# VHH binders against Formamidopyrimidine-DNA glycosylase (mutM), part 21

Target 1, 288 residues: Formamidopyrimidine-DNA glycosylase (mutM), of Thermomicrobium roseum (b9l1z5)
Amino acid sequence: PELPEVETIRRTLAPVLIGALVIGALRGEHPEDILLDPWPVFARRVRRHRIVALERRGKYLAARFEDGDRLVIHLGMTGELRLSHPATAPGKHCHLALVLRSLRPLPPSLVDQRQRFLLRYLDIRRFGRIALLDQAGWETFTARLGPEPLDPTLDPRALWSRLRERRTAIKAALLDQALLAGIGNIYADEALFQARLHPARRCQTLSLDEVERLLVALRTVLSAAIENAGTTIRDYRDGQGRAGSFQSRLQVYGKPAGTPCPRCGTGLARIRIAGRSSVFCPRCQPLH
Short names: E, the ipSAE of ESMFold2; O, the ipSAE of OpenDDE; V2, 0.75 times the mean of E and O plus 0.25 times the DockQ between their complexes.

## First folded at step 8 (VHH; framework vhh_8cml_1)

Design q5 (from p5 with T33D E100S; at its last look DockQ between E and O 0.81; V2 from the best seeds 0.00; counts 0 for: pae E 6.1 > 2)
Fold by ESMFold2, look of step 8:
Structure q5 (fold): chain B 288 residues (1-288), chain A 123 residues (1-123)
Amino acid sequence: as target 1 above (288 residues)
Amino acid sequence: EVQLVESGGGLVQPGGSLRLSCAASGFTFSDYDMGWFRQAPGQEREFVALISRSGDSTYYSDSAKGRFTISRDNAKNTVYLQMNSLKPEDTGVYFCARGSTWDYFESWGMDYWGQGTQVTVSS
């Protein structure tokens, strides 16, 4: 999941999670691969805490408790958060669950007679991570992240100044969470296509006008992805278990070389940038 | 002090094989995901492979899939990269890295690096 998928999860879980009280936690198959804390510490610390906000920073989801502690979740490649009735079987690859109680009405398919429901964490590959952070820990952690690309106050000149210090390819810079938080392989390719920028363009060669165009393209692509509930290639699901639909709107990402460019018909090309496949149109995205 | 020491690099003909090793010390090895990265002259470091702390889950770059295998031996504090069907494009310095951040697939997510071992695949 990249920024649009995590934001969609935030939006779809928030109506259920905000206001809920964490009563306890259930151990699943391999919580030690997911949790940064030992299970006994985690299980003790989450109890009796009410969720007051559900936040996102880049690709990281945070449930903030009344006392200022946060449950911070990174989904890795295959992580899923799933709401379920307590009687529903956990399924494969469930590594932990929170037991929650809502004081607000929820559908009977979700809650039992005691107003309890589960938030399960499932992860086929176990590269997701979950940690409990206090406020100081959260501030230290988020200080390493770049600005949100969808923040309308992000100044293109400030971004341009940062890029002028770099000799790397622009696609590699877009993947750097310290530069801009939340962009991954899918949305980097899509934004570069929209902005008509070659993925191998060296950052220091970009003009201010080109950086402004890139930032507009990023915002356009990310906003459209959120409006379409994110991209599901294989595994991503929102907080209600539904697949995203933005995959049908992808212009270049994942397309075989030779596929006609949706803008001009020229065969799309593939190259490797920082070990990642990059798809682009050689006509629309010139090197200079 | 954290140390990561790579070995097993060398010169090999196209189609050949090498096995890289990385000996780790100065930390609890089994608590950390580990990765291999490579860097060709004039290029950025690129991701090759990642292995979870238990060893049960792996992830590979597109160029490595099907040809390379990452593994680890937590009793020996060692991570390995078996490299088969080598191509001239695989030439570079190979680095062992320790994962310590939330995103283990990019170099941003690695906090300690070995000195690297040279792999050269002649044309």
Scores: ipSAE 0.119, ipTM 0.572, lowest interface PAE 6.1, mean pLDDT 88
Fold by OpenDDE, look of step 8:
Structure q5 (fold): chain B 288 residues (1-288), chain A 123 residues (1-123)
Amino acid sequence: as target 1 above (288 residues)
Amino acid sequence: EVQLVESGGGLVQPGGSLRLSCAASGFTFSDYDMGWFRQAPGQEREFVALISRSGDSTYYSDSAKGRFTISRDNAKNTVYLQMNSLKPEDTGVYFCARGSTWDYFESWGMDYWGQGTQVTVSS
């Protein structure tokens, strides 16, 4: 999941989670692979916290508690958060669940007679992570992340200046969360295609104009993805268990080499950048 | 002080095998995911394999799938990379890395690195 998917998850969960009280936690299959804390410690610490906000920072989801603590979640490759009725079976690959009490009316399909519901964490590959951080921990954590690409205050000139200090390919830089938070392989390719920039272009060779185009492209693509509930490649699901629909609007990501460019008809090319498959149009995105 | 020390690199013929080791010290090894990266001359460092803290989950790059196996022994504070069916394109310096943030597929997700061990595949 990238920025659009996590944002979609945030939006779908926020109406239910905000105001809810965590009353306990249920141990699943492999909580030790997911949690920063040992299970007994986590289960104890997370109890009796009221969620007051559901925040997103880059690819991270953070439930903010009343005392300022945050339950920080990274979904890894296959992580999923799902709301469920307490009587519903956990299913496969469920590693933990929060037991929450709603202080407002929720559908009977979601809550039991005691107004309880579950937030389950599922993860096939188990590379997602969950940590409970205090305010200081959160600040330290987020300080490592770059600005939000959708932040209107983000100055292209500032971004340009930072890019000039890098000797890597622009695709690699976009994947670095310290440069910009929330961009992954999907939207890096899509944005670069939209901006007509070769993914292997060196950061330091980019003009300010090119960086401005890139930022516009990022914002355009990310916003469109959010409006379409994110991109479903395989396992992505929002908080309601629904797939996104932006995959049908992808221009280049995931397409085989030789696929006609949706813009000019030239066969798309596929290369590896920083170990990641990168699809681009050699005509629309010239290296030189 | 956190230390990662790679070993096991060397010269091997195409189709050969190598087993890399990375000895970790200075931190609670079992609390961290571990990964292998490699860097060929003139190329950017690339992801090879990742293993979860418990060792129960692994992930590989497309080039490594089916040929490489990452494993770990938490009792020995060591992570391994078994490389089979080696190809000339596998040549490069292989780095062991400790996972810190949760984006492991990029180098920024790793907070400590070893000095690397050279792997050369040549006839």
Scores: ipSAE 0.072, ipTM 0.566, lowest interface PAE 3.5, mean pLDDT 92
ESMFold2 (binder alone), look of step 8: mean pLDDT 83; pTM 0.838

## First folded at step 9 (VHH; framework vhh_8cml_1)

Design r1 (from q2 with D59Y; at its last look DockQ between E and O 0.76; V2 from the best seeds 0.00; counts 0 for: pae E 4.1 > 2)
Fold by OpenDDE, look of step 9:
Structure r1 (fold): chain B 288 residues (1-288), chain A 123 residues (1-123)
Amino acid sequence: as target 1 above (288 residues)
Amino acid sequence: EVQLVESGGGLVQPGGSLRLSCAASGFTFSDYTMGWFRQAPGQEREFVAAITRSGDSTYYSDSAKGRFTISRDNAKNTVYLQMNSLKPEDTGVYFCARGSTWEYFESWGMDVWGQGTQVTVSS
């Protein structure tokens, strides 16, 4: 999951989670692979916290509690958050669940007679992470992340200056969460295509105009993806188990080499950058 | 001092096998996801495999799937890479790395690297 997917998950869960009280936690299959804390410690720490906000920072989801602590979630490769009725079986690959009490009416399909519901974390590969951070921990954590690409206050000149200090390819830089938070392989390719920039262009060779164009492209593509509930390639699901729809709007990501460019008809090319497959149009995105 | 030291590299013929080891010291080994990367001449460093803290889950690059196996022994502070059915394109320097962020498949998510061990596959 990338920024659009995590944002969609946030939007899906926020109406239910905000205001809810965590009354307990249920142990699943392999919480030790997911949690920063040992299970007994986590189960104790998370109890009796009321969620007052559901935030997103880059690819991270954070439930903010009334005392300022945050439950921070990274979904890894195959992580999923699912709302469930307490009587519903956990299914496979469920590693933990929060037991919450709702202060507002919820459908009988989600809530029992005591207004309880579950937030389950599922993860096939178990590369996701969940941590409970205090305010200071959260600030330290987020300080390692770059700015939000959708933040209107993000100055392209500042971004340009940072890029000039890098000797890597622009695609590699976009994947670095310290440069910009939330961009992964899908939207890096899509944004670079939209911006007409070769993914292998060196960061230091980019002009300010090109960086401005890239930022506009990022904002355009990311916003469109959010409006279409994210991209489901394989496993991504929102908080209600629904797939996204932006996969039908992808221009270049995931397409085989030789596929006609949707813009000019030239066969798309595929190369590897920083260990990631990168699809681009050699005509629309010239290296030189 | 935090340190990773790779060993086990060498020259092998196509179809051969190697087992790489990475000895960790100076930190709580079991608290970290570990990974293997490789770098061929003139190429960028690329992801090969990753293993969770407990060692109960693994992930591989497309090129490594079915041929390579990552494992770990937390009691020995060691992560391994068993490489079978080696091909000339597997030639490169292999690096062990410690995950420092939750982005375990990217090199920038790793904060500690070994010196690397050379793997050469040639007839």
Scores: ipSAE 0.156, ipTM 0.624, lowest interface PAE 2.4, mean pLDDT 93
Fold by ESMFold2, look of step 9:
Structure r1 (fold): chain B 288 residues (1-288), chain A 123 residues (1-123)
Amino acid sequence: as target 1 above (288 residues)
Amino acid sequence: EVQLVESGGGLVQPGGSLRLSCAASGFTFSDYTMGWFRQAPGQEREFVAAITRSGDSTYYSDSAKGRFTISRDNAKNTVYLQMNSLKPEDTGVYFCARGSTWEYFESWGMDVWGQGTQVTVSS
């Protein structure tokens, strides 16, 4: 999951989670691969916390508690957050669950007679991470992250200045969360295609006009992805268990080499940038 | 002092095999995901493989999948990369890397790096 998928998860979980009280935690199959804290510490620390907000920073979801502590979640590649009735079996690859009590009515399919429900964390590959951070820890962590690409106050000139310091490929820079928070392989390829920039283009060679175009392309692609509930290739689901629909609007990501460019018909090319597949149109996205 | 030390590189013919090792010290090895990256001259470091703290789950780049195997021995504080069916494009310096707290699949997500070991695939 990238920014649009995490934002969609935030939006679809928020109506259920905000206001709920964490009353306990259930151990699953391999919490040790997911939690930064030992299980006994985590289970003790999470109790008696009311969720007052569900926040996102880049690819990180944060449930903020009344006392300012946050449960911070990175879904990795295959992480899923799933709401379930307490009687529902956990399913395979469930590594932990929060036991929550709602202070407002929820459907009987979700809650028992004591208004309890579960937030389960499932992860096939177990590369996701979950930690409790206090306010100071959250501030220290988020200080390492670049600005939100959808922040309307983000100055293209400031982004350009940062890029001029770098000799890496622009695709690699877009994946760097210290430059811009929340962009991954899918939306880097899509934005570069829309901006007509070659993924191997060196950052220091970009003009201000090209960076302005890139930022507009990023905002357009990310906003459209959020409007379409994110992209599902294999595993991503929103907070209600539903697949995203943006995959049908992808222009280049995941397309086989030789596929006709949706803009000009030239066969799309595939190269590796920093070990990741990058798909682009050689005609629309020249190096120079 | 936190250190990662790679070994096992060398010259091999196309189609050959090598096994890389990375010895870790100065931290609790079993608390961290581990990965392998590589870098050809004039290129970015690129992701090759990653392995969870338990060792039960792995992830590979497209070019490595099916040919390379990452594994770890938490008792020996060592991570391995078994490289089979080597191709000239696999030539480069291979780096062992420790995953940071939150990210595991990009160089952004690695907070400790080894010095690297050279792998050359040439006939």
Scores: ipSAE 0.319, ipTM 0.687, lowest interface PAE 4.1, mean pLDDT 89
ESMFold2 (binder alone), look of step 9: mean pLDDT 84; pTM 0.847

Design r2 (from q2 with M110F V112Y; at its last look DockQ between E and O 0.88; V2 from the best seeds 0.00; counts 0 for: pae E 4.4 > 2)
Fold by ESMFold2, look of step 9:
Structure r2 (fold): chain B 288 residues (1-288), chain A 123 residues (1-123)
Amino acid sequence: as target 1 above (288 residues)
Amino acid sequence: EVQLVESGGGLVQPGGSLRLSCAASGFTFSDYTMGWFRQAPGQEREFVAAITRSGDSTDYSDSAKGRFTISRDNAKNTVYLQMNSLKPEDTGVYFCARGSTWEYFESWGFDYWGQGTQVTVSS
């Protein structure tokens, strides 16, 4: 999941999670690959916390507790958060669950007679991460992250100034969470296509006008992806278990080489940038 | 003092095989996701493979999938990369990396890097 998928998960979980009290945690198959803390430490520390907000920074979801502590979640490539009735058996690849008590009525399919439900973390590949951070830890962690691309106050000149310091390909820079938080392989390819920029274009060669165009493209693609509940290729689901639909609107990502460009009909090309496949139109996105 | 020491690089013909090793010291090895990256001259470091703390799950770049295998031996504090069916495009310096943060597929998610071992594939 990238920014649009994490934001969709945030929006769809928030109505259920905000106000709920964490009363415990259940160990699953391999919490040691997911948790930054040892299981006994995590299970003890998470108890007796009421969720007052569900926040997002880049690809990171954060449940903020009343005391300022946060449960921070990164889904990796295959992580899923799933709401479950306590009586529902866990599926495969469930590595932990929070036991939560709702202080308001929820559907009987979700809660038991004591108003308890589970938030399960499932992850086929186990590259996601979960940590409990206090306020100071959260501030230290987020200081490393770049600005939100959808923040309307993000100054294109400031971004351009940062890019002028770099000799790397623009796609590699877009994947750097210290530059802009939340962009991954899918939305980097889509935004570069929209902005008519070659993914191998060196950052220091971009003009201010080109950076402004790129930022507009990023906002357009990310907003459209959120409006369509994110992109599901195989595994992503929102907080209610539903697939996203943006995959039907992808213009370049994942297309075989030779596929006609949706703008000009030229065969799309594939190259590799920083170990990732990049798809682009060689005519619409020329390299200068 | 964290150290990652790669070995096993060398010159090989196309279609050949190499096994890279990375000996780790100065930290609790089994607590960390480990990865391999590579860098061709004039290029950025690029992701090759990653393996979870337990060793039960792995991921690969598109170019490595089906040809390379990452593995780890937590008792020996060592991560390996078995490279088969090598191609000239695989030429570069291969780096072992320790996962430092929550993202393991870009360089910003790793806090310690080895010095690298050269792999050259030429016919």
Scores: ipSAE 0.250, ipTM 0.650, lowest interface PAE 4.4, mean pLDDT 88
Fold by OpenDDE, look of step 9:
Structure r2 (fold): chain B 288 residues (1-288), chain A 123 residues (1-123)
Amino acid sequence: as target 1 above (288 residues)
Amino acid sequence: EVQLVESGGGLVQPGGSLRLSCAASGFTFSDYTMGWFRQAPGQEREFVAAITRSGDSTDYSDSAKGRFTISRDNAKNTVYLQMNSLKPEDTGVYFCARGSTWEYFESWGFDYWGQGTQVTVSS
């Protein structure tokens, strides 16, 4: 999951989670692979916290509690958050669940007679992470992240200046969460295509105009993805277990080499950058 | 002090095999995802493989998949990389890295690195 998927999950869960009280936690299959804390510690710490906000920072989801602590969630490759009735069986690959009490009416399909419901964390590959951070921890953590690409205050000139200090390819830079938060392999390729920039272009060689185009492209693609509930390639599901729909709007990501460019018809090319497959149009995105 | 010490690198012919080891010390080994990266001359450091704390789940780069196997022995504080069917393109310095419990497939998700061990695949 990338920025659009996590944002979609946030939007899906926020109406239910905000205001809810965590009254306990249920141990699943392999919480030790997911949790920063040992299970007994986590289960104790998370109790009796009321969620007052559901935040997103980059690819991270954070439930903010009244005392300023945050339950921070990274979904890894296959992580999923799912709301469920307490009586519903956890299913496979469920590693933990929060037991919450709603202060607002929820459907009988979701809450029991005591207004309790579950937030389950499922993860097939178990590369997701969950941690409870205090305010200071959160600030330290987020300080490592670059700005939000959708932040209107993000200055292209500032971004350009930072890029000029990098010796890497622009695709690699986009994947670095310290440069910009929330961009992964899907939307890096899509944005670069939209911006007509070769993914292997060296950051130092980019002009301000090119960086401006890139930022516009990022905002355009990310916003469109959010509006279409994210991209489901395989496992991504929102908080209601629904697939996204932006996969049908992808221009280049995931397409085999030789696929006609949706813009010009030239066969798309595939190269490896920073260990990741990168799809681009050699005509629309010239290296030189 | 956190230390990661790689070993097992060397010169091999194409099609050969190597087993890299990384001995960890100075922290609770079983609490961390571990990974391998590599860097060829003039190239960027790239992800090779990662393994969860328990060792029950692994991930590989496209180039490593099917040929490389990452494993760990938490009792020995060691992570391994078995490399089979080696190719000249696999030549580079291989680094062991400790995960920061977040993003496992990027260098940003790792907070400590070894000095690396040289792997050279040449006829």
Scores: ipSAE 0.023, ipTM 0.551, lowest interface PAE 3.6, mean pLDDT 92
ESMFold2 (binder alone), look of step 9: mean pLDDT 82; pTM 0.828

Design r3 (from q2 with T101I; at its last look DockQ between E and O 0.85; V2 from the best seeds 0.00; counts 0 for: pae E 3.6 > 2)
Fold by OpenDDE, look of step 9:
Structure r3 (fold): chain B 288 residues (1-288), chain A 123 residues (1-123)
Amino acid sequence: as target 1 above (288 residues)
Amino acid sequence: EVQLVESGGGLVQPGGSLRLSCAASGFTFSDYTMGWFRQAPGQEREFVAAITRSGDSTDYSDSAKGRFTISRDNAKNTVYLQMNSLKPEDTGVYFCARGSIWEYFESWGMDVWGQGTQVTVSS
């Protein structure tokens, strides 16, 4: 999951989670692979916290509690958050669940007679992470992340200045969460295509105009993806288990080499950058 | 002091095997995802394999799948990379890395690196 997917999950869960009280936690299959804390510690710490906000920072989801603590979630490769009725049996690969009480009416399919519901964390590959951070921990954590690409106050000149200090390819830089938070392989390729920039262009060779164009492209693509509930290639699901729809709007990501460019008809090319497959149009995105 | 030290690299013929080891010290080894990366001459460092804290789940690059196996011994504070059916394209410096609490795919998510060990596959 990237920025659009996590944002979609946030939007899906926020109406239900905000205001809810965590009254307990249920142990699943392999919580030790997911949790920063040992299970007994986590189960104790998370209790009696009321969620007052559901935030997103880059690819991270964070439920903010009244005391300023945050339940921070990274979904890894195959992580999923699912709302569930307490009487519903856990599915496969469920590693933990929060037991919550709602202060507002919820449908009978989700909440029991005591107004309880579950937030389950599922993860086939178990590379997701969940941690409870205090305010200081949260600040330390987020200091490692670059700015939000959708932040309107993000200055292209500042971004350009930072890029000039890098000796890597622009695709590699975009994947670095310390440069910009939330961009992964899908939207890096899509944004670079939209911006007409070769993924292998060296960061230090980019002009300010090119960086401005890239930022516009990033914002355009990311916003469109959010509006279409994210991209489901395989496993991504929102908080209600629904697939996204932006996969039908992808221009270049995932397409085989030789596929006609949707813009000019030239066969798309595929190269490897920083160990990641990168699809681009050699005509629309010239290296020189 | 937090430290990772790789060993086991060397010269091998195509089709041969190597087993890399990475000894960790200065931190609670079992709290971290571990990974292997490699860097060929003139290329960027790339992901090879990762293993969860418990060792019960692994991930591999496309080039490594079916040939390489990552494992770990938390009692020995060591992560391993068994490399079979080696090819000339596998030549490079292999790095052991400690994943941050959150990330394993990207190099930026790794906060501790070893010095690397040279692997050369040549006839």
Scores: ipSAE 0.296, ipTM 0.681, lowest interface PAE 2.0, mean pLDDT 93
Fold by ESMFold2, look of step 9:
Structure r3 (fold): chain B 288 residues (1-288), chain A 123 residues (1-123)
Amino acid sequence: as target 1 above (288 residues)
Amino acid sequence: EVQLVESGGGLVQPGGSLRLSCAASGFTFSDYTMGWFRQAPGQEREFVAAITRSGDSTDYSDSAKGRFTISRDNAKNTVYLQMNSLKPEDTGVYFCARGSIWEYFESWGMDVWGQGTQVTVSS
């Protein structure tokens, strides 16, 4: 999950989670791969916390509690958050669950007679992470992250000035969460295609006009992805368990080499940048 | 003092095998995802493989999948990379890396690096 998928999860979970009280936690299969704290510490610390907000910073989801502590979640490659009735079997790959009590009536399919429900964390590959941070820890962590690409006040000239300091490929820079928060493989490829920039283009060679086009392309692609509930290739699901639909609108990401470019018909090319596949149109996105 | 020390590199013919080791010290090894990266001359470091804290799940780059195996021994504070069917394009310096608490596959997300061990695959 990248920014659009995490934002979609935030929007679809927020109506259920905000106002709920964490009354306990259930240990699953392998919480030690997911939690940064030992299970007994985690289980004790989350109890009797009321969720007052569900926030997002880049690819990170944060449930903020009344006391300012946050449960911070990174989904890794295959993490999923799922609401369930307490009587529902956990299924495979559930590594932990929060036990919550709603202050509002919820459907009987979700809550028991005491208005209790579960927020389960499932992760096939277990590269996701969950941590409790106090306010100071959250501030220290988020200070390391770059600006939100969808923030309309983000100044293209400031971004350009930062890119001029770098000699790496622009795609590699877009994946750096210290530069811009929330961009991953899918939306980097899509935005670079829309901006007509080669993924191997060295950052220091970009003109201000090219950076302006890139920022517009990022905002366009990310907004469209959120409007379409994110992209599902294999595993991503929103807070209600539904797949995203933006995969049907992808222009380059994941396409086989030789696929006709949707703009000009030239066969798409595939190269490796920083260990990841990048798909681009060699005519629309020239290196020189 | 947190340290990662790689060993096991060398010169190998195409089709050959090498086993890299990375000895970790100065931190609780079993608390961290670990990874291997590589860097050819004039290129940026690229992801090769990662392994969860328990060792129970792994991830590989496309070029490594099917040929390389990452493993770990938490009792010995060591992570390994078994490299089989080596090709000239595998040539480079191989780095052991400790993942940050949030990421395992991007170089920005690694908070500790080893000094590297050279692997050369020459015909």
Scores: ipSAE 0.363, ipTM 0.708, lowest interface PAE 3.6, mean pLDDT 89
ESMFold2 (binder alone), look of step 9: mean pLDDT 83; pTM 0.840

